# Ledger of designs, part 64: VHH binders against q9y6x5

Target 1, 379 residues: q9y6x5
Amino acid sequence: LPPKLLLVSFDGFRADYLKNYEFPHLQNFIKEGVLVEHVKNVFITKTFPNHYSIVTGLYEESHGIVANSMYDAVTKKHFSDSNDKDPFWWNEAVPIWVTNQLQENRSSAAAMWPGTDVPIHDTISSYFMNYNSSVSFEERLNNITMWLNNSNPPVTFATLYWEEPDASGHKYGPEDKENMSRVLKKIDDLIGDLVQRLKMLGLWENLNVIITSDHGMTQCSQDRLINLDSCIDHSYYTLIDLSPVAAILPKINRTEVYNKLKNCSPHMNVYLKEDIPNRFYYQHNDRIQPIILVADEGWTIVLNESSQKLGDHGYDNSLPSMHPFLAAHGPAFHKGYKHSTINIVDIYPMMCHILGLKPHPNNGTFGHTKCLLVDQWCI

## First folded at step 3 (VHH)

Design g26 (framework vhh_surovatamig_d1)
Fold by ESMFold2-Fast, scan of step 3:
Formats: sequence, structure tokens, C-alpha cells
Structure g26 (fold): chain B 379 residues (1-379), chain A 125 residues (1-125)
Amino acid sequence: as target 1 above (379 residues)
Amino acid sequence: EVQLVESGGGLVQPGGSLRLSCAASGFTFSDYAMSWVRQAPGKGLEWVATIKQSGSETDYVDSVKGRFTISRDNAKKSLYLQMNSLRAEDTAVYYCARKYYRDTGWYEPTSFDYRGQGTLVTVSS
């Protein structure tokens, strides 16, 4: 029987939530599995980019999903999370479910992971759900477990996505302990439901399960706004993405736009595309705009308006507040092992190893995850 | 092409009620969470209320909680805002807005990919 893997994402699950709140179900999962305390995600620290990095092992400049809102300078196409179904945007990489279906005669299943409802290199996940935020966690779980048990060819790779705690993190901010405690307890209960459902269906002992997230969350404030309209008139540029990383397409000379922006606020960095720091791996793609503005942690870029969100992400990926965690359980993983840090791009080659797939060229390093696996030496 | 057309605005006395409507076309309405956002004279855009795709889950800004009710009719491709106990500070142009929930600035009015032309609500004596 081929090995099986279920990859679960709770959007916006900041790593230090594990230290500040109680998670009895998640702690029981970790006790018999592994925990990576910090996952260093890719820049920009946004949902679509990081979810695609998890399943491709590539930096954003390489896989092409460089933001949640994008413009391609060559084709003149526009992308948003509201118009994400054009395969053009996803075709710069090969996600693991495509590799799973093409290298092995196996099926993939998906409950709303970004990209799984799009044909990529003419291959769509064998079983999938179109995105709909009204669909309960239980219904997503019921479909995934049904497909894991009742598919031919067998489902060997499955994904499950849930929008919390990100939505509440934006609304309340991560420092609202009362509201965040309530939300995080509900997530822990969902993890308990997940484990119990897998046990009831006879899947638990032979299934590898990874629970992770795409990014963290930081506190924002009405006192930390950068008003872009005070820096430059909107007639000089087209805005492709706003906050906390603004993507600027100049309508006039690029140098003139840059000069109007470069000293406007002490709380953002202004980069010409070629001057974007190499450590971001955010330069070599036609979807990265000629000028990028990067706000300091907790600062929001606005257009002569206030912001109602109390939490945000997208900031510098070196910030611990932007980091998620990774927990895993199953026959491939050690029991009771804790690891400090991996890169988010390292998840892909680890998953390929577990599934017996040959990874496509990627930016991850298999050596970084070896200590998590029972069939590998880490000393 | 995506279109959102608001109606139902007007002049109302403090304490009065109005019902706003939004007619949607050019997309599968039931696939999207929908919101109402407003802009008071000389002020910025403010998110007011959101309703999820199925209509069972709603959220509101604190200042309107208990006074406003957002609802939708997926068969008619229509969004509604019932506004009760109106106050002078509710005076604004109200916009119907489309939102795909994937963490693009959840409550930021500028994060909505489509808005209508707006309908003016004036609360004054």
C-alpha cells in the first residue's frame, strides 16, 4: 500500500500562540509526533504566496504567486483572490498534488487549499471542493476522509484548509487575549474532531498528518498609518497591491515616482525592483512591480483613509510574529520530538520523500527536516 | 462584467429606518461573501457589515450592532441592509462590495475587488 499524507492548514496561526494558550488536543497530537516550533515563511508573508510555497518548495519569485493581488507586465493580466481561476497564474511551478498524480498512478484530494480548484499543467486535483467560506470544517473533513477511504486510484495526498485564526486575528488583533482565546480553543476542538474522525474510520495508524500554517499575525493600530496620498498623487501610478507591501506601477518616469516616495515616511522602506534585498528572494518575476513599498511591522499603508483591522501580516519574513509552526504525526514521523526551526520551502521535499515522489527542482533542503523522520539519521 | 447596483437611500429623520438593496450581476453571486461599506462626507471608507456565501453567518462593526441587519437572497442575486434607529453619524454614501475571503485585508474597504456606485443616506431633522 502506498504511503498517505494529509496536509492541514489553519490560516494565520502564529507560532507563539502555542506558548500563550492551552491546546490539549494539539498537545496530545504532538506528544506522539513531532513539533517544529518556528517555520520561516517566504516574503511576502501572505496567504496565497505561502500556501503555494508549501506545496512547491519554491520562493515566490520562482513559483509566480507573488501576492494576493498581482499584475503581469508581459501579458497585462490582473490576479486577485476573487479571480484566481486562470491557470496562467499557477503554471510557473508544479505543486505536489500534480506530481503525485503524474509520477505515480495515484489520486489527490483537496478541501479548499489555494490552487487545488485550478487545472495546473492541465492537471487538477482528482477530488476537490471549490472555495466557499460557509462550508464547515466538519464538511471539509467528511469529504477528505471519504475520498481517502473510497477512491480508485487511491488518494495518497490530501489537503485541508481552514480560514481561522486569520480572520479573527485581523478583526481583533493578536493581543486581544479574550477573543483570541475563544477562537484558538475552537481550533483545538477542531483538531480533536480531526483525530477522532481518523481513528473512527481506521485511518489514524497508517496516515501521515501535517498540521501547519502559512504565516503569523501582528498588532496594528489607527496610530500606525502611512497615508500614501500624502506622499504622491494617484495620477502618477497604478496601485497593484496596497498593504503592508505596496506594489507600484508608475504612469510617469520611475525615478520621479521613487523620489516622491523614498523619504515620505520613516516607517516604510521604498525599493526599486533591482534594489529589493536579496534575502527576500523577491525580485526575479514579471509580476513583481517596478517599485515596492515595505511597511514596518504593525504599520498599515492607506489611501487617505483609516484602517479598521487590528491585526495584519505580509511583513518582513525575518519577524517572529510572521512565523507559523508545524506539527506532524504518523508512521513517517518520530514520537515526542521537538525541532526549533525550518524554512517553509523545506516542507515540499520532506513531503515528496514521505510519498516516494521525485521532487521537482526546489529551494528547500531535505537535510533540514531529516530529524523529524524515522527512516533518516539526524546525528 | 461584474456589476453591483445599490438603491434605497434617501433622507430620514433620526430614529427612522431605511432598507438598502444591491442587485448583483456578471458573477456567481452565491460563491462570494458580500459586504456593505460606507463613506461619510469628508471622511474615509468604513466597513459596516459582511454576510457569508450561505447567508447564515454575519458580522458587523460595533457602532451598528443591534441596529443594522445584513441579509441576502442568492436566488435573486440581491444583498440587503436593514437600518434601524438611524443616527446623524450614519449619514454616508453606502456601497455594496464583493469580497472573496482569503485574507486580503478582511475589513479594509479598499481590499474589496468590486463596489457599486453607492446610494446616499442622509439622517437629519
Scores: ipSAE 0.481, ipTM 0.777, lowest interface PAE 3.2, mean pLDDT 91
Fold by OpenDDE, second read of step 4:
Structure g26 (fold): chain B 379 residues (1-379), chain A 125 residues (1-125)
Amino acid sequence: as target 1 above (379 residues)
Amino acid sequence: EVQLVESGGGLVQPGGSLRLSCAASGFTFSDYAMSWVRQAPGKGLEWVATIKQSGSETDYVDSVKGRFTISRDNAKKSLYLQMNSLRAEDTAVYYCARKYYRDTGWYEPTSFDYRGQGTLVTVSS
């Protein structure tokens, strides 16, 4: 039988939550599998870009999903979380579920993972759910496990996405121990449900399961705001994305816009596109706007509007608060092994290896994950 | 086409009450969390309240807690805001807003994909 892999994402699960809260179900999962304590994600540290990096192994500039909100100046198209169905945005890369279907006589399944309900390179997941936040985890899990168990050709790759603890992180802030404890307990219970479901169906022993996340969460405050309206008139630019990384499309001379913004706040770096630091790998794409603003950790870029958001993400990808974790279990993985760090793009070549797929060119390093795998030598 | 139409605004004295309504059409109303937002004269847009899809969970900005109640009727595709003990500072245009969430959060004033034309609430003696 071909290897099978289920990739699960809990949005906004910061890595250090594992150290600061109790996760009996997840810890059991880890005990019987592997843990990567810290995953360095891609810049910007937002949901759509990082989820697509996981399944392509590419930096954002390469796979073309450079933010949750994008604008293409040539086609005049807009991308957002509520408008993500145009293949135009996704076709600059080939995600693993497409590769899985095209390279082998196999099927892929998806429960609301970003990009899975869109035909990419004229290929859509054999089984998928249209995104709907009102659909319960249970229903998503039931569909995924049904497809894994009963499909022909067999589903060998599946994705499962859940919106927590990100939503609650935004609402309460990651430093709210009381509320976040409640939220994270619920997440752990969902993991328990997942494991139980797999065992009940007889999938647990043969299914490889990865539980990970796209980014962390940092504490925000009303005392740490950067108001752009204080620096530049709104008539001089179009705002494509706001905080904590603002994407600015000038309506006047770019240099003039830059000069108005460069000293707007000591807690915000302003970059011309060509001056964006190389370490971000966030320069070589037409969808990146001419000017980007990057707020310091915990600072929020705002217009002349109030905000009650107490947590946010999207900041520098070197910040520990932005990093998620990765746990895995199954025949491909060791038992009881912990690893310190990997890059989020390293997940793709690992998944390809597990599934026996030839990876597309990517930015990941397979060597970084060898110690997690039973069939590899740990260097 | 998605449409949100607010009604119920008007002039009221301090301490008075108003009930705002929003009629939704063009989408599956029960699939979306909904919010009220407001904009006072000379001020930015402010989040007021959010209600989840089922109506079982609500949240409010602190300044209106205990005074305002958000509710919904999914069968009628309607959103409501009961406003009691109104104050001068509650004067604003009130908007019905559809929430769409994956990464935007629930409480950002601009974290919605559709908003109505608004209804004016004026609290004055």
Scores: ipSAE 0.029, ipTM 0.548, lowest interface PAE 3.7, mean pLDDT 93

Design g27 (framework vhh_surovatamig_d1)
Fold by OpenDDE, second read of step 4:
Structure g27 (fold): chain B 379 residues (1-379), chain A 125 residues (1-125)
Amino acid sequence: as target 1 above (379 residues)
Amino acid sequence: EVQLVESGGGLVQPGGSLRLSCAASGFTFSDYAMSWVRQAPGKGLEWVATIKQSGSETDYVDSVKGRFTISRDNAKKSLYLQMNSLRAEDTAVYYCAKKYYRDTGWYEPTSFDYRGQGTLVTVSS
């Protein structure tokens, strides 16, 4: 029986939610498996980039999904979550579901994981759902488990994506204990449903399951706004992405645009592309714009419009508020083991190991996850 | 090309009602959440309401809860805003906006792909 792996993402699940809220179902899952308390994600800390880093093991500059909104100056193409179907954006890397099908002649399945409804390197997941936010978790779960159980060739890798608690985090802010408690309880119930479904189908004992997230959430406020219109006329640049990391495409001399922005706010760092800090691994891609603005934690970059967003993400990936967690269960994993931290790119080589796949060149370190695995020595 | 065209605005007395409409074209309307936003004189853009693709899930800014109802007809590619019990503070240009799929807050007025030209609603005695 080939190893099987289900990768589940709850968008925007900040790591410290586990410490501040009760998760009976998730805690049971962890008790019988492993927990990584903090996962250092990639910069920028946004949904599409980090989800693609999980499944490629690459920094954003390497896999080419450098933001949720992108622009390519050569082809004049735009990327957004409502316009993500062009393989052009995804083909700079090979995600694990493609590797799984091509190396082992197995099947992959996907329920709305970013990039899974697009042919990448002329390969699309054998089973997939087109993204639709209106589709319930239950329906997504039912399809995934059906494919895991009844497919030929067998589905050995599957992904499942859910939009919460990210959406609610944006709406309420992570510091709203009343509303977030309700939201997170619902998430825990969904995890309960997932576990129950797997047990009912006889998949639980043999299926490796990873539950993780792409990023956290920080509290925003109307009192912490950076208005770009106060610093530069909109006619001098094109805005490719806004907050908390703005991507600026100058319409005039880049230096002039930079000079107008560099002192715009003490709570915002302005970088020329070549001056972006190395620790971000966010320089070596043409899709990164000539100037980027990085707001401090909890600050929001705005234009001459009011914002009611109370939570956001995308900030410095060293900030704990941006970090998700990772929990896992299955025959490949220990039981009752907790680990402090890994890098998000480390997940890819681990998944490849579990599935018996040869990983493509990646930025992950397999050694960082050895303590999670029963067949490895803990270093 | 994506187009959003609002209609139904006008002058109304306090306590009155208006129904705004938005005609959408150039994209698969049923695939996207839609929103109404408004801009009052001298103020910034404010989120008013959002409705999901299926129409079964809606959300409102607190100041309009119980008074406004957002709805949609996917077959007609139309978005609506029923406004009841109108107040002076509801005076604004109202815009129809196409929402992103993912990773956006309900209340963020800048998190839209497209926005119409707007329709003016004036609430005055």
Scores: ipSAE 0.007, ipTM 0.335, lowest interface PAE 10.6, mean pLDDT 92
Fold by ESMFold2-Fast, scan of step 3:
Structure g27 (fold): chain B 379 residues (1-379), chain A 125 residues (1-125)
Amino acid sequence: as target 1 above (379 residues)
Amino acid sequence: EVQLVESGGGLVQPGGSLRLSCAASGFTFSDYAMSWVRQAPGKGLEWVATIKQSGSETDYVDSVKGRFTISRDNAKKSLYLQMNSLRAEDTAVYYCAKKYYRDTGWYEPTSFDYRGQGTLVTVSS
């Protein structure tokens, strides 16, 4: 029987939430599985880019989903809600569900993971749900478990995405212990429901389950705003993305726009595209704009307006506040093993190994995840 | 293509009520979460309330919780905001807004494509 894997993402689950709140169900899952305490995500630390990095093993400059709002300079296309299903945006990489369906003639199933409702290289997930934030976790779980048990060819790779704790992290901020405690308790209960459902359906013993996230969250404030309108007039540029990483497309000479921005605030860094730090791996793509502004942790870039968000992400990927965790359980994984840190791009080659798939060229290093796996020798 | 037409604003005394309506066209209304956003005189945009696609889940800025109710009629492609116990601080132009893309937070004004002219609500004695 081919190996099976369920990949679950709770959007915006900051790694240190595990130390600051109680998770009885998640702790039971970890006790009989593995925990990676910190996952170093890719830059920019946003939902679409990092979810696509998890399933491709590529930096954003390589897979092409470089932000949640994008402009492609070559084709002159704009990425928006109405264009998020255009395969053009997703076709610079091959996600694992496509590889799973094409290499082994197996099925894939998806409940809302970014990209799974899009035909990528003319291949869409065998079973999928169109994105709809109103669909409950329970309905997503019902569909995924139905497809895992009742498919031919068999579903061997399944994904499940949930919007919390990201939405509440933005609204209340990660330092609001009362509201975050309530939200995180609810998530732990959903993890308990997931495990119980898999046990009742006879899936638990033969299914590998990974629970992870795309990024963390940091506290923001009305006292930490960068008003871009104080730096430069709107007539000089087109704004492609705003905060905390602003993507600037100049309407005049690039150097003139750069000079107006470069000393405007002590709380943001201003980069010409070619000067973006190499460690970000955020340069070699037509969707990365000529000038990029990167706000310091907890600072929000605005256009002469207030910001209501008390939490945000998108910041420097070296910040621990931006890091999620990874927990896993199943026949491929050791029991009771804790690991300190992996890169988010390392998840893809690990998942390919578990499923017996040949990975497409990627930026991950299989050696970084070897110690999690029962069939591997590690140092 | 996308059109959002707000109505129902007016002058009302503190403690009074108003019901705002928004007629949507040019997109599949039932596929999108919808929000009300306001702009008070001399201030920036402020998110007020959001309703998810099915209408079963709603969220509000703390200052209006218990006073405002957001609702929708997917068959009529209409969004509503029932405003009770109005205060002077509620004086603003109110816009109905479509969420621009999936992974932007409900409260984030910069994620909305504001097509409407807005409707002015003035709360004054």
Scores: ipSAE 0.345, ipTM 0.697, lowest interface PAE 4.5, mean pLDDT 90

Design g28 (framework vhh_surovatamig_d1)
Fold by ESMFold2-Fast, scan of step 3:
Structure g28 (fold): chain B 379 residues (1-379), chain A 125 residues (1-125)
Amino acid sequence: as target 1 above (379 residues)
Amino acid sequence: EVQLVESGGGLVQPGGSLRLSCAASGFTFSDYAMSWVRQAPGKGLEWVATIKQSGSETDYVDSVKGRFTISRDNAKKSLYLQMNSLRAEDTAVYYCATKYYRDTGWYEPTSFDYRGQGTLVTVSS
């Protein structure tokens, strides 16, 4: 019987929520599994880029999903509602569900993980749900568990995506303890439902389950705005992405645009593409624009407007507020083990190992996750 | 290609009602959450209300809660805002808005990739 893995993402689940709020169901999951307290995600710390990094083991410059809004300078294509499912955007990498289906003649299943409703290298997830935010967690879970139990070839890799606590993190901010307590309790209850459903269906003891997230959340304020219109006139550039990482496509000389932006605010860094710090691994892709603005933590870039966001993400990936966690349970994992940190790109080679797949070349290091696994020597 | 066309604005007395409409074209309307956003004279853009794809969930800014109702008709590709008990501070240009990508940042007006040309609502003092 081949090993099976369910990968679950709760969007925007900041790592330190675990120490500031009560999670009885998640705590029981961790007690008999493993916890990685911090996962260092990739830059930029946004939903589409980091979800694709988890399943490819690649930095954004390598897998090509470099932002939630993109422009490709070579082909002149825009990533939008009319082309977000164009395979062009996703074809710079091979995600794990494609490898799973092609190497081992096995099936994959997906409840709304980014990219799973797109044919990538002519291969789409065997079972999938088109994105629809109004579909309940229960319906997503029902479909995933049905496919895990009733498919031929067997579903060996399954993914489940949920939009919270990201949506509430944006609306209330991570420092609103009253509202965030309510939201996080609901998520813990969903984790309880997940475990109970897997136990009821006889899947729990033989299924590897990873619960993780793509990024964290930081507190924003109307007192921390950067008005881009005070720096430069709209006629000089095309805006590809705004906040907290602005992607600037100059309509005039690049150096002139850079000079207008360079000293405009003490609360953002302005980079020519070739000067973007090497530690970001955010330079070598045609979808990365000639000028990038990076706001300081908690600062919002605006166009002569107020902001109603009380929380945001996308900031420097060295910031602990941007880090998610990883918890896992199953026959591949130790019981009651706590680990301090891994890189988000390390998840992919670990998952390939669990499933017996040969990983595509990637930026992860298997050695970083070996202490989580029962079949590995930890010292 | 994407077009959002608002209508239904006008002059109304305090305590009055108006119904705004938005006609959408150039995208698969039923696949996207829709929002109403407004801009009062001399102020920035303010998110007012959002409705999810199937109409199953709605959310409102506190200042309009209980007075405004957002609704949609996916077959007609139309979005509506029923505005009751209007106040002078509701005076604004109202925009129908959507996001091109499926990110969860619903509550930031600058996160909307497209909005229409707007419809003016003036509430007499």
Scores: ipSAE 0.290, ipTM 0.668, lowest interface PAE 4.9, mean pLDDT 90

Design g29 (framework vhh_surovatamig_d1)
Fold by ESMFold2-Fast, scan of step 3:
Structure g29 (fold): chain B 379 residues (1-379), chain A 125 residues (1-125)
Amino acid sequence: as target 1 above (379 residues)
Amino acid sequence: EVQLVESGGGLVQPGGSLRLSCAASGFTFSDYAMSWVRQAPGKGLEWVATIKQSGSETDYVDSVKGRFTISRDNAKKSLYLQMNSLRAEDTAVYYCAADYYRDTGWYEPTSFDYRGQGTLVTVSS
């Protein structure tokens, strides 16, 4: 019968947590599957952008979710967490669940993955849960496994999203070994629960499972703040996004705003849109603002004083602290194989291959993931 | 500098109502999501409600859904919490907080950049 894939995201799971903490359940999963030690995500290294890149294989400038807070210069619309259900913001790309439903007459299921409760190109995930952070991992897992077993047409692509360790990473910072050890131990136990549930339901041997994340986390400090108010008055600009990548919409001449900002802090780079480094692939979209400020790792851009945030992400995607990992198990994957690095956009064409779908044009390279797959050779 | 000043707390009987206010200064109020958090005597901080920058989207902890309404007036730089059908369990110091966490709509905010001095709500007969 058709191949099946479950894609699981633990938000903010920094790759090197695997080296610094013990994960007995995840290590058992990896022993009989594959591990990619580092996944190089897209810039900016934020939740909504990177989750959408995983399922579209596109850079943010191409899929249109360029930040968690956005302003569209052409339509004058503003996106924040409160506007995530407006299809306008998501319609610049076709996520894999839409392709799965339209191309192969199969169903998709989703437990909280960003975008799955939005009709994109007039298509919404066949089964989904409206976002609610209060819903337990167990309830999300119960719904996903029920839909995987009891759907017509069959659910062949399913997603499951969990907010940790991102929430705790922000609250405690990744260097708080006591609190992070507790949080990561709970995540490992949830992975154990997931594997146990799939085995009990007879799904484990025939289901492909990917466990990954959207970004990492770096330590912040009250000693590493950039006060934007010391550089420029609020009357000169509209703030679209703040930290660690500030999106500035000038209310006066762009050059004048740029000149006020460009030497504001030695720990922040200031770019006119056309001068944003090509390696970021963060330029060609109306939702990218005329001036972008990029803080150095561990520095927080603030408006006049303190930050309670002890960990953050959004920084340069070349930083290892921003990288998640990818682990996978199932009939499509080798057993006991370790791979060093892939790009986060490479996950999409790999998933399309596993499901037998024709990928939409994308920025991923199938060759980067072929060593993970039993029907491919890398040597 | 950022200042948040809460008011409107007091003693009220179970089933009663109170309206809390928070006056903000020192930052561009309309650029921030705003939250109410509370601390019951001898307990930790609990997030109560959030309102996004435009005021169009709100979120609440389950125990107050249908009883509390968060609102804002960007022109007046003010945040409000209308509290109806108050219960003994609602007794707490209520704090106004500016929420700069824009990095996920999925994050339940338990830590805040700025918090005011608080206003005490006591629900007792």
Scores: ipSAE 0.000, ipTM 0.245, lowest interface PAE 12.4, mean pLDDT 88

